# Ledger of designs, part 24: VH-VL binders against NAD kinase (nadK)

Target 1, 268 residues: NAD kinase (nadK), of Syntrophomonas wolfei subsp. wolfei (q0aze0)
Amino acid sequence: MKIILVNNRFKENTEKKAQEIAGQLSALNVEVIIDNGLDEPYAGTVDFIMVLGGDGTMLRAARRYGQRAIPVLGVNMGTVGFLSNIEINELAEYLPLILREEYSLEARMMLEVAVFQQQSLLTRVFCLNELLLRSNSPRMLSFALEISGQKLEPYRGDGLIVSTTTGSTAYSLSAGGPIADPQLDAFIVTPVASHIINKRPLVVSPEREISLHLLEEREAIIGIDGQIKMDFGAENRVLIKRAPHPLLMVNLKAKPFFTSIDRSLQRQ

## First folded at step 15 (VH-VL)

Design HH2 (from HH1 with heavy chain T60K)
Fold by ESMFold2, fold request of step 17:
Structure HH2 (fold): chain C 268 residues (1-268), chain A 123 residues (1-123), chain B 107 residues (1-107)
Amino acid sequence: as target 1 above (268 residues)
Amino acid sequence: EVQLVESGGGLVKPGGSLRLSCAASGFTFSNAWMSWVRQAPGKGLEWVGRIKSKMDGGTKNYAAPVQGRFTISRDDSKNTLYLQMNSLKTEDTAVYYCTTVPKYDKFLAFDIWGQGTLVTVSS
Amino acid sequence: DVQMTQSPSSLSASVGDRVTITCRASQSISRYLSWYQQRPGKAPNLLIYKASNLESGVPSRFSGSGSGTDFTLTISTLQPEDFATYYCQQSYERPWTFGQGTKVEIK
């Protein structure tokens, strides 16, 4: 068996622990590839991805590998979040289940985000939590939202979040969006500091296409999972769709979403 | 009340076929991993095979003595697990138990058992 | 295949006795060991999972211990309803295998 260990090279205990785990796995005849973010994503065939760290490290793993249909396990290294399943001190005893594929999988919807300049595609990225459109100046934005060709009344304010249900507990929540069951597939569209009081969060079918563009010249940014930032201007348009593949998250322990919401939000 | 009830056992000649059923109630059958375990008269327990839930890929695994002869299947609309037994041999004579395999927290222990159904393979 | 060897194959005991049954795996199975009780004429039922965790509804007189290759089921104060056959079973590696059983009889 071949696995990828994803870690955060800027967190000292995580890098050392990744090397220790890689040694232990190698002793069990498991090929290990460490992805600390410095190299291009590993392109070869792998059976499993193990994410050592918190929700941020999982978000990077999802962007890099989420479209490859590889099981991904979140291993908590200290801060209990929404995307880890087991603790690092439990890993050794759960390893037989991992090696024998005796685990359950949970599919989590991802976004496909395509950014254009006029008619030309500039970039395509995938994300697990959300896309943020936000003003990058003291002035508010005036922007258009289209959902499957239906033009909504113009938005005015600081910006807009287009989130998955997994992302409903992230920035969307802080901006007034609902907590959603991550087993549902949906977009959650949440205005940020809207000057138009009647603009409420929307829950939208995953089969829709969502388009955004500015209605006047302003400095704006597109944020992806709070980790990628791109300049966005009046010449740009972004198209958001359900990604072709969900993230396949591994569950070894029952961590029921609804009974743990308060603890997970408190410990973020 | 959580319950598993096997049926379909009986007498069959070597080389014959038989289909066992296991009716489940009191839990969400479609989410469950299910297994068959058998016990020859006066003997110990032997794992026969396991089927995962459809949402987990529906994977089927068998013990070597039955591989290629037995087929586990499930009908989630009827809350029923099946064991199709072909090319039966006298050593397949046993009480057949339907069991659950919890996919979390119990390290795959067989936690719920039916009362069993007897299969006798003889001339 | 992981072979599970129980000892003794049978034992005789009186109500109130402390009973110990051992189970040895042919290779390390970590804590992937469960214990089952089968009363005469009945289906097995789960007593212990993960080597030492009591299944819900199992009396506290039952306990399990061990890791790796050697495991023990203990009944601290044998009761009349405990006269049964006990099986260990590994779930570390398919095929999942049982010990041959230990029959606990009244003396």
Scores: ipSAE 0.680, ipTM 0.861, lowest interface PAE 1.5, mean pLDDT 91
Fold by OpenDDE, fold request of step 17:
Structure HH2 (fold): chain C 268 residues (1-268), chain A 123 residues (1-123), chain B 107 residues (1-107)
Amino acid sequence: as target 1 above (268 residues)
Amino acid sequence: EVQLVESGGGLVKPGGSLRLSCAASGFTFSNAWMSWVRQAPGKGLEWVGRIKSKMDGGTKNYAAPVQGRFTISRDDSKNTLYLQMNSLKTEDTAVYYCTTVPKYDKFLAFDIWGQGTLVTVSS
Amino acid sequence: DVQMTQSPSSLSASVGDRVTITCRASQSISRYLSWYQQRPGKAPNLLIYKASNLESGVPSRFSGSGSGTDFTLTISTLQPEDFATYYCQQSYERPWTFGQGTKVEIK
């Protein structure tokens, strides 16, 4: 068995724990690769991915490995989030289930985000939570939203979020988007400070495609999962699709989503 | 009420085949991992095999004595678990129990059992 | 395969007695151990999971302890309905295996 441990090199405790776990796994004749984000994603075949940290680390892991149909376990290390299943102190206890492949899997839809310069592809990324189009100035954006070839009225506002159902509890939620069941596949299109009062979020079939481009010469940015940033201008367009492969999240223990979100909301 | 009801047991000759059924009710069967456990007359319990839910890949695993001869399957639309037994041997004689295997929290304990169905392999 | 050895194979006790059954694994199985009760002519019932967790609906007179290789099932005050055969079971690795059973019979 070969396992990737994904941690955050900027969080010393996760690095230390990764080394510790690597040693333990090696003692069990498990090959271990540690990915702290410093290098390119490991290109070799692996059987399992453990993400040590919080939701941010999981999002990075998903972007790096989510298209490889590898089971991914979130191991929480003292953070509050929705993407971890067990705590770090529980890992030893649940390790037999991992090594014997006695775990449940939950498929989470990911986004395929393609950014173009005219007709040329600039970049393609896969992400678990959302794409954000946002103004890079205090001025509102004017942009076109197209869904499966249906052109909507020009949009004016600070930005727009295209989120998975997983991402519904992330930035989309803060922007007034609906809370979605992660077991449901859908796009959530949430306006960010729309010029139209009470602009409603859209719930869109995962079978559809979403296209965005600016209608004016303005400075904007594309954000991916709140971690990747790229410039976006009038000559660019972004195409959002359902990723061809979902993230396979490992469930070792029961973690009720709706009770968790309810608790989280009560704390805010 | 959670319930498992086995059926299909009976007398069969060595080398013969038999298919057992387990009807589930009172819980979401499609999400459940299921197992077969058998007990020879006057003997202890022996794990036969386990099948995961479809969403978890439907993975099947068997005990060595039945590997290659027995097949576990499920029909989620009918809330039914099956055990296809081929090339039966006299040592396969046992009461066969259908069980749930919680995939969370109980470290794979068998928490729900049916009443069992008797399979007798004899000349 | 992991072998599970119960002790004793049988014991005689009276109502009100404290009964202790032990189970030893051939290798460490952490807490991947369950205890079952089987009354005559009935299917087994889960009593304890994760070595020491009491299954819902099971009387509190039942308790489990242990980790690694040595495990114990205790009935603090034996009741008439407790005369049965008890089995330990490891789920640490496949094949999942049971102890040979301990028959608790009336003295």
Scores: ipSAE 0.898, ipTM 0.957, lowest interface PAE 0.5, mean pLDDT 95
Fold by OpenDDE, fold request of step 17:
Structure HH2 (fold): chain C 268 residues (1-268), chain A 123 residues (1-123), chain B 107 residues (1-107)
Amino acid sequence: as target 1 above (268 residues)
Amino acid sequence: EVQLVESGGGLVKPGGSLRLSCAASGFTFSNAWMSWVRQAPGKGLEWVGRIKSKMDGGTKNYAAPVQGRFTISRDDSKNTLYLQMNSLKTEDTAVYYCTTVPKYDKFLAFDIWGQGTLVTVSS
Amino acid sequence: DVQMTQSPSSLSASVGDRVTITCRASQSISRYLSWYQQRPGKAPNLLIYKASNLESGVPSRFSGSGSGTDFTLTISTLQPEDFATYYCQQSYERPWTFGQGTKVEIK
């Protein structure tokens, strides 16, 4: 068995813990790769991914490895979030289930985000939460939203979020988007400060494609999961699809979503 | 009410075949891991095999004594678990129980049991 | 395979007695240990999971303890309905195996 431990190099406690866990796993004849984000994703075949940290670390892991259909376990290390299943102090007890493949899987839809310059592909990214198109100035954007060939009315506002159901509890939520059941596959299109009062978010079938481009010569940015930024201009297009493979999140213990969402929201 | 009801047991000759059924009700069967456990007359309990839910890959695992002869399957549309028993041996004589195997929190304990169905393999 | 050995194989007790049953694993199984009760002519019922967690609906007179290789089921005050056969079971690794059982009989 080969396992990747994903941690955050900027959080020393996760690095230390990763080393400890690596030692323990090695003692059990498990090959371990530690990914702290410094280097490129490990290109070799692996059987399991443990994410040590919070939601941010999970998002990075998903972007780096989510397309590979590898079970991913979130192990929380003192943060509050939605993407971890067990606590770090529980890992030892649940390790037998992991090593013997006695765990449950939950498929989470990811986004495939393709950014183009004219007809040339600039980048393609898979992400778990959302794509954000946002103005890079105090001025509103004017952009076109197209859903499966259906052109909506020109949009004006600070930006737009295209989120997975997993991402519904992330930035989309702050922007007024609906809370979605993670067991559903859907796009959530949430306006960010639309010039139209009460502009409603859209819940869109995962079978559809979403396209965005600017209608004016303005500077904007594309944000992915709040961790990746890139410039976006009038010559760029972004195409959003359901990723061909979902993230396979490992469930070792029950974590009711709707009971936990109330608790998390009350803490904000 | 959560319930498992086994059926299909009976008398069969050595080398024969038999298919057991387990009808589930009162819970979301399609999400449940299921197992068969048997008990020879006057003896202890013996795990036969386990099947995961479809969403978890539907993986099947068997005890060595029945490996290659028994097949576990499920029809989620009918909330039914099956045990196809081929090449039956006299030592397969037992009451066969279907059980749930919670995939969370109970470390794979068998928390729900049917009443069992008797399989007798005899000449 | 992990072998589970229960002690004793049988015991006689009276209503009100404290009863203790032990289970030993041939190797460490952490807390992947469950206890079951089987009344005559009935299917087994889960009593304890994760070595010491009481299953919902099970009377509090039942308790489990232990970790690693040695485990104990305790009935603090034996009741008439507790006369049955008890089994331990490991789920640490496949094949999942049971102890041979402990029959609790009326003295």
Scores: ipSAE 0.900, ipTM 0.958, lowest interface PAE 0.5, mean pLDDT 95

Design HH2 (from HH1 with heavy chain T60K)
Fold by OpenDDE, look of step 15:
Order: structure tokens, then sequence, then C-alpha cells
Structure HH2 (fold): chain C 268 residues (1-268), chain A 123 residues (1-123), chain B 107 residues (1-107)
């Protein structure tokens, strides 16, 4: 068995723990690759990904490895979030299930985000939470939203979020989006400070495609999962689809999403 | 009410085949991991095999004594678990129980059991 | 394979008695140990999972303890309906294996 341990090199506790766990796994004849985000994603085949840290680390791991259909376990290290399944102090107890592949999986839809300049592809990214289009100035954006070829009325506001159901409890929520059951596959399209005060979020079928572009020359940015940022202008287009592969999140413990949502949200 | 009901048991000659069924109700069968456990007359319990949910890959695992002879399958549209038993041996004589296996929290305990169906392999 | 050995194979007790059944694994199985009760002519019922967790609906007079290789099922005050055969089961590794059973009989 080969496992990638994903941690955050900027968090000393996760780095140290990754080394410790790596040693433990090695002693059990498990090959371990540590990914602290410094290098490119490991290109070799692996059987399991263990994410040490919070939601941010999971999001990075998802972008790096999510398209490879590898089980991903979130191991929380004292942070508050929605994407970890077990606590670090529980890992030893659940390790036998991991090593023997006696775990359950939950498929979480990811976004495929393609950013174009005219007809040229600039970048393609898979992400777990959301794509954000927002103004990079105090001025509102004017942008076009198209869903499966249906052109909506132009949007005016600070921006727009296209989120997965997983991402519904992230930035989309702060922008007034609905809380979605993570077991659903759907896009959530949430306006950010629309000039139309009652502009409603859209829940969109994962079978549809979402296209965004600016209607005027303005300084804007694309944000992905709050971690990747790129400039976005009038010459750019963004196409959002359901990723061809979901993130396979490992469920070792029951996670009562709805019964704990209020508590979790209050802590954010 | 959560219920598992086994059927298909009976008398069969050595070398014969038999197909057991387990009808599930009262829970989301398609999400459940299922196992077969058997008990020879007057003896203890023996795990036969397990099948995961489709979401979890539908992986099948068997005990060594039945490996290559028994096949576990499921029809989620019918909420039914199956055990195809081929090349039956006298030592396969047992009550066969259908069970659920919680996929988390209970460390793979068998939390729901049917009443079992008797399979007798005899010449 | 992991061998599970229960002790005793049988015991006689009276209503109200404290009953203790032990289960030993041939190797460490952490807390991957469950206990089952089987009444005559009936299917087994889960009593304890993860060595010490009481299954929902199971009376509190049942308790489990242990970790590693040695485990114990305790019935604090034996009731008439508790006369049955009890099995331990490890789920640490496949094949999942059961103890040979402990029959609790009326004295």
Amino acid sequence: as target 1 above (268 residues)
Amino acid sequence: EVQLVESGGGLVKPGGSLRLSCAASGFTFSNAWMSWVRQAPGKGLEWVGRIKSKMDGGTKNYAAPVQGRFTISRDDSKNTLYLQMNSLKTEDTAVYYCTTVPKYDKFLAFDIWGQGTLVTVSS
Amino acid sequence: DVQMTQSPSSLSASVGDRVTITCRASQSISRYLSWYQQRPGKAPNLLIYKASNLESGVPSRFSGSGSGTDFTLTISTLQPEDFATYYCQQSYERPWTFGQGTKVEIK
C-alpha cells in the first residue's frame, strides 16, 4: 500500500505529525509520500491520501489529486471545518480499517474550471468548493452568465460564486447562498453583492454548463477555493462543468451534517 | 421496521448448487454493506463473505473455505442480497444468515441479522 | 487467521448472578471486537461493538471491556432472558472470526 500524506508546510504541527505518521506507516510496510505543497503533486500511483489539517489543506489536496479517483481522508488537527472525518488522536484506532480497505466512500462533486483567453485555454483546474469571479476594484462588475446556452440577464455586482454543494458552507454561504446537502450534486450560483438586492442564488443541475465573461473592461479576478487567484478581464471566458470524477472522501465516522451545521457555522 | 429475510435453503447433494436470497426492508439497502454468516448445526458462527455497497466499489470478500465456490451478489433495485453456492460440500451444511455491516462507527460489527435459512448438503 | 478463544465454553448461573465471559485473540485486534447473544433457535443479536460500546436497545446490565488481546463481557445481574450462547467476534482483519461460544445455562 502506498499513501500520500498531505500537510501544510507552514504549519509546524502538521509537518511534524506527517513525519511521525510516515514513520508509523513505514513500520507497517506502507510506502509513504509526504506532500507539503512545496513540490508538484506526486505523479505515481497511490492507494490512499491522508490529509492532515483543516479544510484548506483538504481543498489543496482535492485540487492536486481529486481527479485521480483516490480515497481521501481528512484528519483534523484541531481546526474547525467540514471536510475532516476523524481527529488526529483517532487515527491510530481507525488505521486498521484504512490499511485493510474497510472504509466507506462519499463522492463529492468537484468543479472543472476552464479559463480561456479568447479561444485559448489558459488553465484548467478541478476544485472542491467554488469558483469566484469578483471585482478587483471598488466598482461593480458587469458580467454575463450563461447556463447551458441560456443567457441570463446581465449581472451587476461585486461578483459571482459558482459552488459545489460541498462548497455551500464556504464562501457561498457568506454571500447568502443556501446550505446544501453534500450528498447532492449541484451547482450553486450565488451573487456577490448584486445591485439587484433580491437577486436569488441558483441551484443548477450538474449536467449543465456555466459560462461567465465580463461585459466591459474592468479589473476582475478569478478565485478558486480561496487559494488560487488569477486576473480576469474582458478577453477572458470561464467555463464551469462538473468534474468528470468526484472526490472520493473517506468516511470512517458518521458525520451528522445537519445536526451540527449550526454549531459549525457559528465557529467559523 | 428493519428486516432481513433469507430464503432458498433446502436439501442438496454434494457437488450441487443452491442460491440463497435475502430480502431487505426498512433501510436503504443500496447503501449497506452486507455479509453472510453461517452456523453449522450445534456449532458456532462462521463468516462466509461480504459485499460492499456499489458506492464503495461493490468489493466482495470471502472466507477461504468458500472461496471460488460461493459468490455474493446484490440487486439493489430489488433490495435483495444473494449467495450463489456451487460445488457444495457436506461441511457447508449450516443455517445461513444474512447480516448488515455498518460501514463506519461500529468497526464492522454485524448489527442486523435475518432469521436464517437452512442449507443441508447430504448424499 | 486470528483465533478467538472464549472462556468458559459453558457456565451455570442463577438469576441475579454476575456473569463474566472472556475472549482472547491470538493477536492484538485493538478494539475491533463485538459480542453477540444467541438464544436457542434464534439468530444472533449484537450486544457490544468496539469492545465496550453498548448496542442500541441492549440492557445496561451488559458491558464490554478490553483492548488488544483480552476482552470481557459482563452481565451484572443475570436475567431469565439472558440464558443463551454468547459469541465474540473480531473484525480487525479478514477473515472475520468468531469465538467458539459460551453457553450460559441455568444452574
Scores: ipSAE 0.864, ipTM 0.934, lowest interface PAE 0.6, mean pLDDT 94
Fold by ESMFold2, fold request of step 17:
Structure HH2 (fold): chain C 268 residues (1-268), chain A 123 residues (1-123), chain B 107 residues (1-107)
Amino acid sequence: as target 1 above (268 residues)
Amino acid sequence: EVQLVESGGGLVKPGGSLRLSCAASGFTFSNAWMSWVRQAPGKGLEWVGRIKSKMDGGTKNYAAPVQGRFTISRDDSKNTLYLQMNSLKTEDTAVYYCTTVPKYDKFLAFDIWGQGTLVTVSS
Amino acid sequence: DVQMTQSPSSLSASVGDRVTITCRASQSISRYLSWYQQRPGKAPNLLIYKASNLESGVPSRFSGSGSGTDFTLTISTLQPEDFATYYCQQSYERPWTFGQGTKVEIK
């Protein structure tokens, strides 16, 4: 069996713990690849991914590996968010279930984000939480939103968030979007500081295509999961779709979403 | 009320076939992992096989004595677990129980049991 | 395959007695051990999971202990409804296997 351990090299306690866990797994004849973010994503076949850290480390793992249909387990190292399942001190106890593949999976919708310049594809990325379009200056943006070819009235404001239901508790929430059940597949479209008061958050079918472009020359950026940033201008357009594959999250412990909302939000 | 109700047991000759059914109610059957456990008259319990939920890949695992002869299946639209038993042997004579296998927190213990259905294999 | 051995195979006891049943695994199974009760003519029911966790609705006179290879089920004060056969079962490795059972009968 071959697994990837994903950690954050810039947090020293996760690096040491990753080495300890790798040693334990190697003693069980499990091949371990450590992904601390410095190297290219591992391209070979693996059976399982363990994410050591909080929601941010899981977001990076999802972007790197989420389209590969590999089970991903979130292992909390101290700060509990929405994407970890077990605590680090429980891992040894649950290891027999992992090695025997006696675990449940939960599918989490991801976004496919394609950015164009004119008609040419510049980049395609996948993300778990959200795409943010926002102004990169004190001036408001004027931008167009199209949903499956249906053109909405123009937006004016600081920007727009297109989120998954998993991302509903992240930036979308701070911008006034609803908390969504992560078992639902949907886009949540949340305006950021809209000048136009009748622009309310939208919940949109995952089968739709969402397109954004600027209506005036402005300095803007697009942000991906709060971790990737790209310049965005009047010659650009972004197309957002449901990704071909969901993130396959491993559940070893029941983590009731609704009874844990207050606790999880207090820590973010 | 959570319950499991087996049916389809009876007398068959060696080499024959039977199909057992287990009707489930009071829980979300489509999310559940399900198992069959049998008990020969006057004897102990023996695991027969397990099927995962479709969402978890629908994986089926069997004990060696029944591998290749028994097939576990499920119909989530009818909340029903099945056991197709082919090439029956006298050693298959038992009460057959359907059970749930909790996929969280209980380390795969069998937590919910039906009352069982008797299968007798004799000439 | 993991073999599970229960001791004793049967015992006689009176209401009010403390009853102890042991279960030994042929290899370490950590805490992947559960206990079941089967009253005569009835289906089994889960008593204990994870070696020591009491299933909901099970009386507190039942307790479990152990890890690794040696496990114990204890009934602190035997009641009339506790006359039954008890089974241990490992879930560490397929095939999941049961002990041969311990019959607790009226003295």
Scores: ipSAE 0.620, ipTM 0.842, lowest interface PAE 1.9, mean pLDDT 91
Fold by ESMFold2, fold request of step 17:
Structure HH2 (fold): chain C 268 residues (1-268), chain A 123 residues (1-123), chain B 107 residues (1-107)
Amino acid sequence: as target 1 above (268 residues)
Amino acid sequence: EVQLVESGGGLVKPGGSLRLSCAASGFTFSNAWMSWVRQAPGKGLEWVGRIKSKMDGGTKNYAAPVQGRFTISRDDSKNTLYLQMNSLKTEDTAVYYCTTVPKYDKFLAFDIWGQGTLVTVSS
Amino acid sequence: DVQMTQSPSSLSASVGDRVTITCRASQSISRYLSWYQQRPGKAPNLLIYKASNLESGVPSRFSGSGSGTDFTLTISTLQPEDFATYYCQQSYERPWTFGQGTKVEIK
């Protein structure tokens, strides 16, 4: 059996613990690949991914591996978020379930984001929480939103968030979007500091295509899961679709979303 | 009220076949992992097999004495678990229980049990 | 396969007695151990999971302990309704196996 351990090299306690866990797994004849973010994603076949850390480390794992249909387990190292399932001090006790595949999977919708320069594809990336379009200057943006070819009235403000239901508790929430049940597949489109009072958050079918482009020359950026940043200008367009594969999250313990909302948001 | 109700037990000749049913109510059957456990008269308990929910891959696992002879299946539209028993032997004589296997928190303990149905294999 | 051995096979006790039943696994099973009660003519019901966790609705006079290979079920104050056979069961490794049972008879 081959497992990727995903950690964050900039958090020393996660790196040390990853080495300890790798040693324990190797003693059980489990092949371990450590992904601390320094190297390119591991390209070979693996059976399982363990994420050691909080929601941010899980977001990186989802971007790197989420389209490969590999089970992903979030292991909390300190602060409870929305995407961890077990605590680090429980991992040894849960290993028999992991190694024998005695676990449940929960599918979480991901976004497929394609950014164009003129008519040419510049990049394609997948994300778990959201795409953010925002101004990169004190000036507000004027931009167009199209949903499956239907052009909405222009937006004016600081930007726009297009999130999954999983991302509804992240930056979308801070911008006034609703909390959504992560078992639903949907886009949540949330304006950021809209100058136009009738631009309310939208909940959109996952079968739609969402397109954004600027209506004026302005310095803007595209943010992906709050972790990837790209310049975005009047020559660019972004297309957002449901990703071909959901993230397959492993559940070993029940994590009741609705009863945990206040606790998880207080720590976020 | 959570219930599991087995049916389909009876007398059958060695080499014969029998299909057991387990009707589930009071919980979301399509999300559940289900198992069969049997108990020969006057004897202890023996695990027969387990089927995962379809969302978890529908994986089926069997105890060695029944491998290749018994087939577990489920019909989520009818909230029903099945056990198809072929090539029956006198050693298969037992009360057959339908059980749930919780997929969270309980380390795979059998938490919900039906009342059982008696299968007698006799020449 | 993991063999589960219970002791004693049978016992008699009075109402109010403290009763202890032992279960031994042929290899370490961590805390992948559950306990069941089966009253005569009835289906088993879960008492204890994860070696020591009390199932909902089970009276607090029942408790479990142990890890690894040695486990105990304790009934702190035996009641008339506790007349039953008790089984331990491991879920560490398939095939999931039960102990042979311990019959508790009220004197």
Scores: ipSAE 0.703, ipTM 0.874, lowest interface PAE 1.4, mean pLDDT 92

